VHH binders against von Willebrand factor A domain-containing protein 7 (VWA7). Designs and how they scored, part 5

Target 1, 194 residues: von Willebrand factor A domain-containing protein 7 (VWA7), of Bos taurus (Bovine) (q0v8j4r314to507)
Amino acid sequence: ASSLSFVLDTTGSMGEEINAAKIQARHIVEQRRGTPMEPTQYVLVPFHDPGFGPVFTTSDPDSFWQQLNEMHALGGGDEPEMCLSALELALLHTPPLSDIFVFTDASPKDAFLTNRVESLTQERRCRVTFLVTEDPSRAQGRARREVLSPLRFEPYEAVALASGGEVIFTEDQYIQDVAAIVGDSIADLVTLPL

## First folded at step 1 (VHH)

Design v10 (framework vhh_vobarilizumab_d1)
Fold by ESMFold2-Fast, scan of step 1:
Structure v10 (fold): chain B 194 residues (1-194), chain A 121 residues (1-121)
Amino acid sequence: as target 1 above (194 residues)
Amino acid sequence: EVQLVESGGGLVQPGGSLRLSCAASGFTVSSNYMAWYRQAPGKGRELVAGIYSGGSTSYADSVKGRFTISRDNAKNTLYLQMNSLRPEDTAVYYCARVSEYDILTGYFDYWGQGTLVTVSS
């Protein structure tokens, strides 16, 4: 079983990333519908701070596109967000041997979940790729007097490494270029037997 | 003993290239976040490039597209490939193993002695 799962940061700074996720999802639907490469299930889990979810699951790509198209960036606050809680929820609803893509510009407020999420990616044989639109060297956070460590993204690196995925740091204007990575991942998973 | 030894610095013309090396001993570079910092005369230290344990890389805006950080796990060595060098890249470059960072105090676990890079005509 192969699934396409999106874990999407919906905080106010995420307008470009949400738009990129919408474009990429439509591209996958249009390119793979009715082919052997078509995902069997779609999962969407939004997150922000303080909340995450609800999870949305469907086998219908049009329903997935419609749900994603209703997503909009809202709110602001401190830099860290509830990413790992949302990822855990996505993992629990994603079939084994599937790819999960995380879109965020923020470090995890819930870093204490790192080991649990790592174990879950390995148990379910899911690969997690993080698309992070942020400069890790940035020292000033969004909140007044907030100071940021360059190590703040290590939890994402640990989860990606454990799952066989990766963390990609990029700028808003380049987030659109994720299509090849998603395409290659789906192809690899479909060819895995047993 | 934990040790980082930088090499590869020198005098280069504007537009030139240099590759810095950092030989690590006493720990494994692939298991740690590793970074290159620089300090120009009269300025504070600046993080220029970093590589996470998983291999993902990050760069300061001033060097994006010109510098590339990499590592050779078999040689336990960190590299910084510097292309299209500019006079403003002149600085002492430090290899750092970063476990904790406090921006207010400037504390990092930087173990290297530094290597001087001078970009001038």
Scores: ipSAE 0.000, ipTM 0.331, lowest interface PAE 11.3, mean pLDDT 76

Design v11 (framework vhh_vobarilizumab_d1)
Fold by ESMFold2-Fast, scan of step 1:
Structure v11 (fold): chain B 194 residues (1-194), chain A 118 residues (1-118)
Amino acid sequence: as target 1 above (194 residues)
Amino acid sequence: EVQLVESGGGLVQPGGSLRLSCAASGSIFSIHAMAWYRQAPGKGRELVAGISSGGYTSYADSVKGRFTISRDNAKNTLYLQMNSLRPEDTAVYYCAAGTLWEYEYDYWGQGTLVTVSS
């Protein structure tokens, strides 16, 4: 069965991405409400640093919308965030053969989980797509004197490859357009004739 | 300890191609993440392309579809295949080596100049 599954970075720099996720989730929910294509389960896992979760799951679109609407950008510090821990939690609570969409602007602080998460995506048969609003060429981090490795996103590429998904890099001004593409991938709208 | 030496730079016309090489010595090449950076006159150093020890690649938006990074662990050599070159690609190109989990590169080459001009 299909789920609408979001893993969402809630650090202070994520205002545009959180708003884009809210807009697309609302659109998907309202367009599919009461139709045969309505998601059977909704999953939301927030993350930042040092925290991730708790996972939120529901079969009720109104509850999902309310939970998502309570998400706000908060805090931050250094560039890396607890993305892979949140993704592991999402994988454990997402139905098999489903899509998981990750919204972040940061590399994983928990890169040591890369192999674990890869194995879990294959075991669960879930496809993971990353929407990253970050320039991989940026050398200066958010924290004072933080120097960023240009290969800091390799864990996301590895997970996407293992799961059959992809990593999409974009700019803040394009995030709503990119989120619409994500929504279309989830929705796969079908109208059957009589 | 790793020493990096770049080669393959030169003068090329717009639309042309060049292949850069970076020879590594002093340490086990296969365990290091590798990258190509460039610095144009009067500008800061920017990432062009990166490749992990496992072969996963990343590219700057300005070079996606035109440049290809690759490595040959048996030869301890990193490559950058540069196609459809533009005047704005003119820069000194640097090879860098480090670990994927470190936020700094431990080793840098001396650079090789690429000039794209008619």
Scores: ipSAE 0.000, ipTM 0.100, lowest interface PAE 19.8, mean pLDDT 73

Design v12 (framework vhh_vobarilizumab_d1)
Fold by ESMFold2-Fast, scan of step 1:
Structure v12 (fold): chain B 194 residues (1-194), chain A 122 residues (1-122)
Amino acid sequence: as target 1 above (194 residues)
Amino acid sequence: EVQLVESGGGLVQPGGSLRLSCAASGFTFSTYYMAWYRQAPGKGRELVAGINSGGSTSYADSVKGRFTISRDNAKNTLYLQMNSLRPEDTAVYYCATTYRVEYPGGTYFDYWGQGTLVTVSS
């Protein structure tokens, strides 16, 4: 069995996404408990701006759930966040053949790390799925003078493509449902048709 | 413009079956994640079933074993086969897509169809 890793944006706008991550983590743990697909390791890396980490790792699902339940949305700032730095930290602590779920509503402030993170997903053979609750068509950022590029989510798409994962855009109210079906589709318990 | 058009809803007796269809246009259907949601009177919308571009499926616990989601990429059509229907399955059923960003990066959102009503009663 592989690891289950969560990379979680904890900025002030992330209340629904943090709740979805908590529910999805519980769902995956319950579905895989006692099966060959039960994770041997759990990883959690929070991020915001300018900070990311510390990484939390455990082999105990109850400890993982406890740590995740202590996560809350805090503060704010400019829209881009330190997502790729947090993802790099998660990749360094995640064993090969593992799934990493990233929850965010913002583009990466650290886009210069894109190629490094792509290489790490290939080296570690980890699948990265991004669940993004943001409208990529927005031109005006959260900060008064911030102008947003229409290509600002390109780094996530590049990383997902390199890893065999996905970038999924949705609304806050549906993030929980979308996270559940994405988690199920990645689960090795899915029976392939003949 | 993305269009999702549901059909196949109707009145059916408990234990009966229905097949819902969703005709998709305005996007490359075969590469997108597709899902069925439902909303019963007085309740919020809930996910029923999802299917990714590779054909992997997921189901809500309440419908697992009774409903089957499938897709026909040649026809740009999503299906939901509903067997052993119960009064609790009465709801408006919605076809939805959750978008991946394609390079150079388009602007994408969740899109919903207009819905199709399924009523399970005697």
Scores: ipSAE 0.000, ipTM 0.150, lowest interface PAE 16.2, mean pLDDT 73

Design v13 (framework vhh_vobarilizumab_d1)
Fold by ESMFold2-Fast, scan of step 1:
Structure v13 (fold): chain B 194 residues (1-194), chain A 124 residues (1-124)
Amino acid sequence: as target 1 above (194 residues)
Amino acid sequence: EVQLVESGGGLVQPGGSLRLSCAASGRTFSTYAMAWYRQAPGKGRELVAGITSGGSTSYADSVKGRFTISRDNAKNTLYLQMNSLRPEDTAVYYCAADRGVYSSTWYLPEYDYWGQGTLVTVSS
């Protein structure tokens, strides 16, 4: 069987994305409750900078929803965040054949983990989808005189490619619709058992 | 919801080049996987090239090395650069978008938004 895993950027700019994750989690839980597609486990890993985790795992969808409701946007300084560290932690606690959704508006500060995370997605047979609320062509960061590389999201693209997932770039105003579309699309796929 | 309008088709001699454009309107072009399909006279519709929201590309064997799919999210536009055109490339070319993400290198998801098509004729 499979689980549903959320890796969630909790920096101060992420209010709408956190709300979208909450709405989508409720939708998935209610739609799949009592069906063959009901997740057997739920995983939540928050991140920001400099911290990530702790991982939260539960088999109870109501406990998952309660924990997600405790997530709030707070803090943040420079643009890059600890995304790949959080994703590694999620992968270590997610059963095989599971979907992991990453919500962020920032590039990975921990890009040195890219190859390790790619390998882990393949070993675990997990699909990783990134929902990124940012224009990859933007050159100016949030911090003073912060200059953003046009290749700063390449680690997410590499991980998504290795896992068979996707990187979706969007604007804050559309994140709720994008998250819902992702959830609906996964419900239509036939996954072969191991 | 996305509306798609193709342009750039026309008559070209063998060995020539054309660039097709697909202008998207509606909610969020950048979140859709996009594709170019074609339908030759008397044949079914077939996939030519695809591009994911993250920019990963795939091509039909018949066009690899000759065609390049790309997207400009700031302009909500999908492109197909067609080089070294052959008479067998003659077809109506369609732009397509799906509503989400599908992890499939083997099966492409059914696209639920289609354009009207643009005719490409390679002759004389």
Scores: ipSAE 0.000, ipTM 0.087, lowest interface PAE 22.2, mean pLDDT 72

Design v14 (framework vhh_vobarilizumab_d1)
Fold by ESMFold2-Fast, scan of step 1:
Structure v14 (fold): chain B 194 residues (1-194), chain A 120 residues (1-120)
Amino acid sequence: as target 1 above (194 residues)
Amino acid sequence: EVQLVESGGGLVQPGGSLRLSCAASGFTFDDYAMAWYRQAPGKGRELVAGISYGGSTSYADSVKGRFTISRDNAKNTLYLQMNSLRPEDTAVYYCAAKRYSGWYRSYDYWGQGTLVTVSS
């Protein structure tokens, strides 16, 4: 059985990413409704700091879309956010052989969960793809990026690598195009031989 | 110019060993996660092994315990140590790099590939 799972950062900076996720979810739902490729389950886990969840699970695409429409960017906070805790919760509620898409603009506050999340992706055979948007104001040039950027996002890359997914870095103005590519990718991964 | 150049492929008997190298140039190697993919004739490319900037590794089930991926950031070089080679390991092996850059979309940079043939 196939599932569409979204793990969504709802912090105040995530307005464009949330909108992109909503548009792509609608596209996927409409495209696959009533076809053999229709997801059997939809999973949504929001996160921010200090909280994450609750998980929302449904077999109904309209309920999934409605729940996603309730997601809005909230006020600001520090970077990083509770991404890996939300991803762990999503993995526990996602069927095996599924693809999970994570939308965030922040490093994980809960990096201590990296090994556990890697193990869960492999145990459940779920592929995790991260869509990460960087705020230009957070960059201080080459030296900072070489020291902090790989270390800051290392947990996401480790999880993606362990699961067979990837980390896609993008600027806000390109998130819509990136999300469309992700939508095409999930179609390929969930397509069964006829 | 970004370049990934693989070397170390060749003909080996079953049970033999090979070490592949991938020399990277034209970019800041330390900013990239690295991987080895392979492609046998008539098949798609499959991930063999990956290594993050921090050294976290992942392997395809078919090669676990036989292959070891490693990197040398000082030399801008990625390695794949292949032991206990089997005929089904015969493929062109490709080096790939994924960018740690938030200013642009992430893409795989690919080498030209190096042929590994394991004869029966």
Scores: ipSAE 0.000, ipTM 0.201, lowest interface PAE 12.7, mean pLDDT 73

Design w01 (framework vhh_7w1s_2)
Fold by ESMFold2-Fast, scan of step 1:
Structure w01 (fold): chain B 194 residues (1-194), chain A 116 residues (1-116)
Amino acid sequence: as target 1 above (194 residues)
Amino acid sequence: QLQLVESGGGLVQAGGSMRLSCAASGFTFSYAMGWHRQAPGKQRELVAKISSGGTAYDDSVKGRFTISRDNTKNTVYLQMNSLKVEDTAVYYCAADFTYRGEYDYWGQGTQVTVSS
C-alpha cells in the first residue's frame, strides 16, 4: 500500500486501544524504514463525540509517530462516536491503494454517512479494517438495563465489506495482540494460525 | 440472522477431488470463516481458515486443500485435492466474528466419504 492511515477513537475508554495503535505504528515505522515496504505517506485522524479531526498528514515516519504518541484518551459521554465522519476525512486525505485502520469501542453516531463512506473506499481503492473492542452480540447494558441494537455495528460491517477489509471484534486485553497480527500479516504476508 | 448452508459433499474415490461450498445468507459481513470436520469416533477439528489477514491450514491438509472466498456470492469454498480415506468426515463451515477462534454460527454439515 502507498500510505498507512490511522483513525483513532480518543474517548476516555480508549486507553488500551490508543496504546495498541502507538505500539503498532512504532513497529511498522521502524521495521519498514528505508525498505521497499515503507509507507510513502502517513495519515492520522482522531475522533470522539462531538468532534473529529483535524487530519494530520506527513511523509516523515518520525513526525507521524510523534503526533500519535501525543494522543491520549480523554472524556466520555454517549456510547456512539463520530467514527464515519473521521473515516471520511481520512479517506479524502489518503492516497489510493492504501490501508486504513480504525480503532474504536463504539458504534457510529453518524451512521447516515455509511453509503457515502462505502463509495469513497471503492473510489479510492482503500481497504478499511476496524478493530472494535466490544461484543456485537451483547443485547443489553447491564447497569442501566439499556437495550443495545444487535445491528449497531452494521455500518462498520458494510464499509469493511465494500472496501475489501474486515471488522475484528475483540476485548481490551487482546487488542494489542490482534493489532499486531493484522500488521504482521500485511508486512510479511504470513498466514494466520489455526 | 446469519445462516450457513454447506453443499458439494458426497462420495469420491481416493486420489480424487471435491469442492465444498458454504453459502452465507441473512447478513453479509466481513468476518473470518473456518472449515471444520468430524470423523466417526473423533473430535471435531478445524482444518482451514480464511480472513482478510490470510489463510491457515492444519498440517494434515496443507498442500491438498485450499480455502477461498467469493465476496460477490457471499460464499466460502474448500477445494479438496488428493483425497485420502482418512479425510472421510462430516464437514462444517463456521463464522468467527470475534477473532478468538470462537465460532458461534455453524452450518448443518455435509458428509464427505472417500472410498478405496
Scores: ipSAE 0.000, ipTM 0.115, lowest interface PAE 17.3, mean pLDDT 73

Design w02 (framework vhh_7w1s_2)
Fold by ESMFold2-Fast, scan of step 1:
Structure w02 (fold): chain B 194 residues (1-194), chain A 117 residues (1-117)
Amino acid sequence: as target 1 above (194 residues)
Amino acid sequence: QLQLVESGGGLVQAGGSMRLSCAASGTFSSYAMGWHRQAPGKQRELVAKITSGGTAYDDSVKGRFTISRDNTKNTVYLQMNSLKVEDTAVYYCAAQRLYSSEWFDPWGQGTQVTVSS
């Protein structure tokens, strides 16, 4: 009835977030396997800098779990990443009326796509929730002498607002708890028969 | 058919505490429950969320705010400690039906919290 769609930052700093996504995906699959509430489609789009994708789609939870389990943090560099390009790709492959969850610790390098992505969320009627493990007030980037804009997360706020989703800022130590809460929100609850 | 009504807002001094209540009419055990806020000139943001599995908080309130649920009273609480002027906002209680394209719905009417220096 719903898709389980993840857009996942795979840069070197994302180890805890990738593991949280893996744990939540396994939990949802285990709870819903063989029931009417099993997701009908699974979507995974990784991203980093300079690349994003390829998109992976499947209706088979075991294939989804295998693919997700092969995701590893790698690479590094400056703070911004190719998030909106990956989200655009995810939107094009996610069923309408679905939820998309984005895991990242970085602002978008591709902020010029903001309006296009907003339009796609509305056209597809998909809700986008961002889980961001970063302090938006931080001024110093990862690269030497990199200065971070205080407005760097505004593209995520704009996309979340347009789609009816949200941006949740948190810390690595709490990402598993936050991911569990948002993961529960995409589960199909059976209306208890009376 | 779930209806939400907030109470407990008002004026409070910086450094003080306040507890908001959200009374639900109808069954809400199948919903995630959350508190959102909208500060002047800002977008509405999720502050705290509670499900049967646990709680989640926005970084801006972590360690200061606590969300809790009393299932026997169908009530969700937000305990706010060490309040800052920046916490001034309209606070909304909202239910989130899992899986659906039905986002946070229903919403409460909102309750104003004003923190003065």
Scores: ipSAE 0.000, ipTM 0.083, lowest interface PAE 21.5, mean pLDDT 73

Design w03 (framework vhh_7w1s_2)
Fold by ESMFold2-Fast, scan of step 1:
Structure w03 (fold): chain B 194 residues (1-194), chain A 116 residues (1-116)
Amino acid sequence: as target 1 above (194 residues)
Amino acid sequence: QLQLVESGGGLVQAGGSMRLSCAASGSIFSYPMGWHRQAPGKQRELVAKISGGSTAYDDSVKGRFTISRDNTKNTVYLQMNSLKVEDTAVYYCAKSRYDYGTFDYWGQGTQVTVSS
């Protein structure tokens, strides 16, 4: 991968997920710094509802960590969020052969972008991994108890499948443990253990 | 309560093929799903796992078994090719709620017997 990109849901329910993202970003940066696998570019795109962005890009891992460390949970409207819009923005600013890691607890409000985002992941040869703190079996959002979008989490799964990435569901109390497992996998590009 | 129901087991000759199905009473989406087996006198072992678009296999079945899923049918499959007598076991479908380390929901199992 030529760069590492984080797409981060900053809605008010995301405190623990943001902290998990910060811890894993530090781990990945530390593991790859000074090695042949060090990313040449880092990208950060925050999102919520109704907004997304601005995109932050840097070639310096310390600047990336500092920017991520300034992220805080703020606001948020209904359960569905502008995740695919933020991901599209991240893809447009991410070099080919890169990993993109998405943290969210919400279904996508912008499901109409699914096909376009899939095409961008294939065109740019980027892998997208979603870490979702939500139960996909529920009709209402777990974290907010709001109604999920009509397609639920299917857009995330479609994008992950098209890109060769994954969608990982977890509870907020386990987010740091799950993020650590995912972070190790991303840092080393190793396959999942049995 | 989520229920997992396996089907497709039975008797097959060595060198043959068999496909197991696991139907879930609820959404499986991209949750980690796995096929475990327990042979007579042995511990239950994980042989194949799927999470999102990624799959992993035990060395004993790599190249012979393929795990896949159909999220529209809430079903996961295990395609078993080039079966060996050593593959004889009760096969269990399992679903994880949260991560790759634990499986929280289990089926009742389906017997696969491979004759010489």
Scores: ipSAE 0.000, ipTM 0.124, lowest interface PAE 17.2, mean pLDDT 73

Design w04 (framework vhh_7w1s_2)
Fold by ESMFold2-Fast, scan of step 1:
Order: structure tokens, then C-alpha cells, then sequence
Structure w04 (fold): chain B 194 residues (1-194), chain A 116 residues (1-116)
């Protein structure tokens, strides 16, 4: 069996990503319900700036859907967000040998946690995949006079590499397709039936 | 809202080739996209499907048709080689909900006519 674990940026710019996460989670849950591929545990950790969490865990898919459905995009000032703090919390509550999916459009404000989170992914044997709706080459942030480093996503790349996952940069319009790709990885697709 | 727009159909001689395109816009709520066809007076049939995990083909087109995807354009293609008169049909692009066997969103269709 697998767990379905989401770490979800809830800042005001994340409306499309939150909607994508809700739609994909609902379809995965409903289509796997009662099958050998049904997740045995569900984890949700929201984050923004300055806060992250609380973690929500359940073995009940309906409870997971209800909690996810209550997530809404709110607030946000400067671009960096508390992603690694939320990911650390998710890792502490996710079963070993599980996949964690992170949805964000921002670099980590808490980059000082990179080494800690890397170690935790290896200790827990969890694979972390980041879905980032942001152009890493962009130099101007959302806030007035905010300047963005071209290396600002290095923490995500480091964590993904250490965990055996990946960082996927995409546009808002493709987030549904990207979410579907990571969902398929959980299904262990080898040969597709017609 | 998801929209599927097909293009590339037309008239071609037997033994020829044709490429169909399907551009998706809005959100896709499925890991699978596919091509179906319906000949006059016959049932609609699935000929090929693609997900990020792989491809599958109906035996009648295996080795002749190739389905591919361009994720940067959110477009799915069907390359049809060695066309036969029996391939004449309206071809439909469709999106399947993740894990479902039923296709939930359909394009308007594009006519392919193969002359002898």
C-alpha cells in the first residue's frame, strides 16, 4: 500500500495549485478506494508565511477530502514561504517508504533547514517531489523591490536529490497534468492496459 | 474548464501517412489521454492512449500508429502510418479520469478519409 501525503502552500497566489491538489486528491482517493492501491494513510500539512501546520493525518479518505476541501489561498507578503518547516512536520508524520508531494510557487524562507530535512527524508525513507509553479530564472519578486536569487530553489533540489524525488517546475495551466504524473508514479505503472 | 481541440484530419491515399493533433486547455483531471475513432455505422473504439507512464494501442493499429505528447504545448499527437481504407473514421481526442476506464471529456472529432 502507499500513503498520500500533501504539503500545500496556502499563500494568496496559490489558488490554482490548491484547486489542482483538491481535484487530483479526490480522483486518486475515489479511484483507488477498495483496491490494492488504496492509500493506508493520508497526511496534509499547510504552510504560508509566517506559519506552517498543523499536520492533519487520517486513514479515512473522506476525512482527508473534507480537510483538503477546507484549504483556501489567503494572505502572503514577500515571496519566500515556510516550506521546509512544513515538510519536516510532514516527514515526522508520514509512514516510511512513502511519497510526499509539495505544492508551492515560492522559494523556502527557511532554507537553513535544508540539511535537517535531507537527513530526515533518508531516515524516514520518504521520497519528496516538489511541484513548483514558478520560473526559477525570474529576478523580480511579488513584493515591492524584492530581488530573487537565481539559486533560491537549490534547497528543494537538494532535498529532492537526497530523497530520490524530483523538482518539477511548471506553469499554472499545467499543474493538473503535473499532479497526474506524480499520482501515476504511486500506481507503479509498467505496462498500460488499453 | 477543460477544452480539447483536434486538428489534422483530411483525405489521404492508402499507404499514406497523417498526423492528428489534440490541444488541451484549462485543467486536465486525468493521467490519460487517448484517441478513439468511429467509422460510419460502427461503434466508437479506443485506438491509442498515453499517460506519463507509457502508451497502449489497439491490435488493429499497433506498429502503424504512434501516440505522443508534448507537455510544453499540452498537446497529444497521433502519427498514423501505412493507412488502410479500414482506418476511415472520425477520430476523437479524449481525457480519462485517473484510474478510470471511461473517458470523461471529448473533443469534437476530426474526419480521416483513406481512399483506395
Amino acid sequence: as target 1 above (194 residues)
Amino acid sequence: QLQLVESGGGLVQAGGSMRLSCAASGFTFSSYMGWHRQAPGKQRELVAKITYGGTAYDDSVKGRFTISRDNTKNTVYLQMNSLKVEDTAVYYCAVEWYGSTDFDSWGQGTQVTVSS
Scores: ipSAE 0.000, ipTM 0.130, lowest interface PAE 15.7, mean pLDDT 72

Design w05 (framework vhh_7w1s_2)
Fold by ESMFold2-Fast, scan of step 1:
Structure w05 (fold): chain B 194 residues (1-194), chain A 119 residues (1-119)
Amino acid sequence: as target 1 above (194 residues)
Amino acid sequence: QLQLVESGGGLVQAGGSMRLSCAASGIFSIYAMGWHRQAPGKQRELVAKISSGSTAYDDSVKGRFTISRDNTKNTVYLQMNSLKVEDTAVYYCAADLRSYTPWEAYDYWGQGTQVTVSS
């Protein structure tokens, strides 16, 4: 019934997050292969700036793993990225009642899509969880005299709230642990109550 | 599935104006939209393209045609002014869902709309 869907920021700063996504995808695929919780479909949508996609979809976990394993960090542009465009594309290719995981270290450049994406998460009944490797309280950008809005992640919070998911802020060094916790939340739906 | 439906087109006299519209149905994020045209016996060629933050035009239409997009409706428009007989062609709307890669343009195409400019 469910799909494993990854929306993955591939900008140059995303090496740790891409690696965490690869590790978690392999873990989920191996743990669920041949079980009732094996995903019916796998979806991968990369993004950066100015582009996003193409979407990759498959019912074969090995094909999904190979596609994800070919992902690598590319040189980036400015800090905001095309996250919501990629998420919209993922939602349109993800079956209902599925979880979508978004890996990024940047605020959305395409915040004008927030309401449309919220509606899609509710229409599709998909839960969206954002794993963000960034301190939302950081006021100084990486460029000299760049000022960052404390509200720059509001679109992610709105989408997560509308979908019943969450936004998890963390540091690069903890991303593997955070991704594992998120993966385990799906596993808990099929384990017997203690 | 994304569908592109063109509207507008028809007969117009040289020097006149015409506006083409293309509505994308489906709730897709579209990286770029554009207009191409094909005259009888010729290859399909780019007329104008719009992506987030930028526009591009073929040299033959610069200053005469304007492309614009309503992002809330996923609709693209082509305003054609100072039309010439040589602008006569079938005009196609196209959408690109991919990242910026010049050799991989346009995942979706409309059915086309005829524009005929009489002398």
Scores: ipSAE 0.000, ipTM 0.117, lowest interface PAE 18.8, mean pLDDT 73

Design w06 (framework vhh_7w1s_2)
Fold by ESMFold2-Fast, scan of step 1:
Structure w06 (fold): chain B 194 residues (1-194), chain A 120 residues (1-120)
Amino acid sequence: as target 1 above (194 residues)
Amino acid sequence: QLQLVESGGGLVQAGGSMRLSCAASGRTFSYAMGWHRQAPGKQRELVAKIYSGGTAYDDSVKGRFTISRDNTKNTVYLQMNSLKVEDTAVYYCAADTGWYSSRLEDYDYWGQGTQVTVSS
């Protein structure tokens, strides 16, 4: 893997996901520091609504850890967030042939970017994995009078399919375990035959 | 923290062209960047913005101004064509950083401004 790249939802409901991302980032950095497998680039792009970014890039794992450790969950509002805008920014700053992890509990407010993001993942040959702490079958939003489309996560599924990644839906209580499993599979240095 | 420094302003004749630059330092380039301007005795107004979905312009400059960015140089540009006397103002570069700043009041960064004067 050439890069450790995180796209992180920082809305107020994301406390457990941010902590899971911090734990996994620290684990990966510590395991690979000073080895031939050390990432050459670290990328972090936070997002919420209406904002996204700034992108943070560094080759220094300590700088990456300090930046990630400053991330905290803040705010509320309607359920959809600016995920695809943040992912586009991450793709433009992530080396080709890298894995990007997206942590969110919400559907994309910026679904109009789906085709552009798909094209970028294919052009750069980056794999995007979404870790979503939400039930896709839920009909009632968190904001007053908000009704959720059953198709609201289709943009994530489309991007994951185009990139060769996946969308993983889970509950807050399992996010640390799921993130660890995903991180460990990426960390494997041995290629096994079918 | 993030610092924004504008350059490229000055005196230009009506009908002329000018390019402003905004260099970001101290932190990585923001995803959403905008140019604002403030004429003497007027309110500050948004001129142009650039974000992952594209660009947007105020009606007064649409078709004449173009915003672009160079991520390798952490710089955003405003190309101004067909300048009018009414475009005379101090131009400010701004970055949209959202709520993830450790200090909520710091989530929106501004440059010091650069003067553009258009003479007839």
Scores: ipSAE 0.000, ipTM 0.101, lowest interface PAE 18.0, mean pLDDT 71

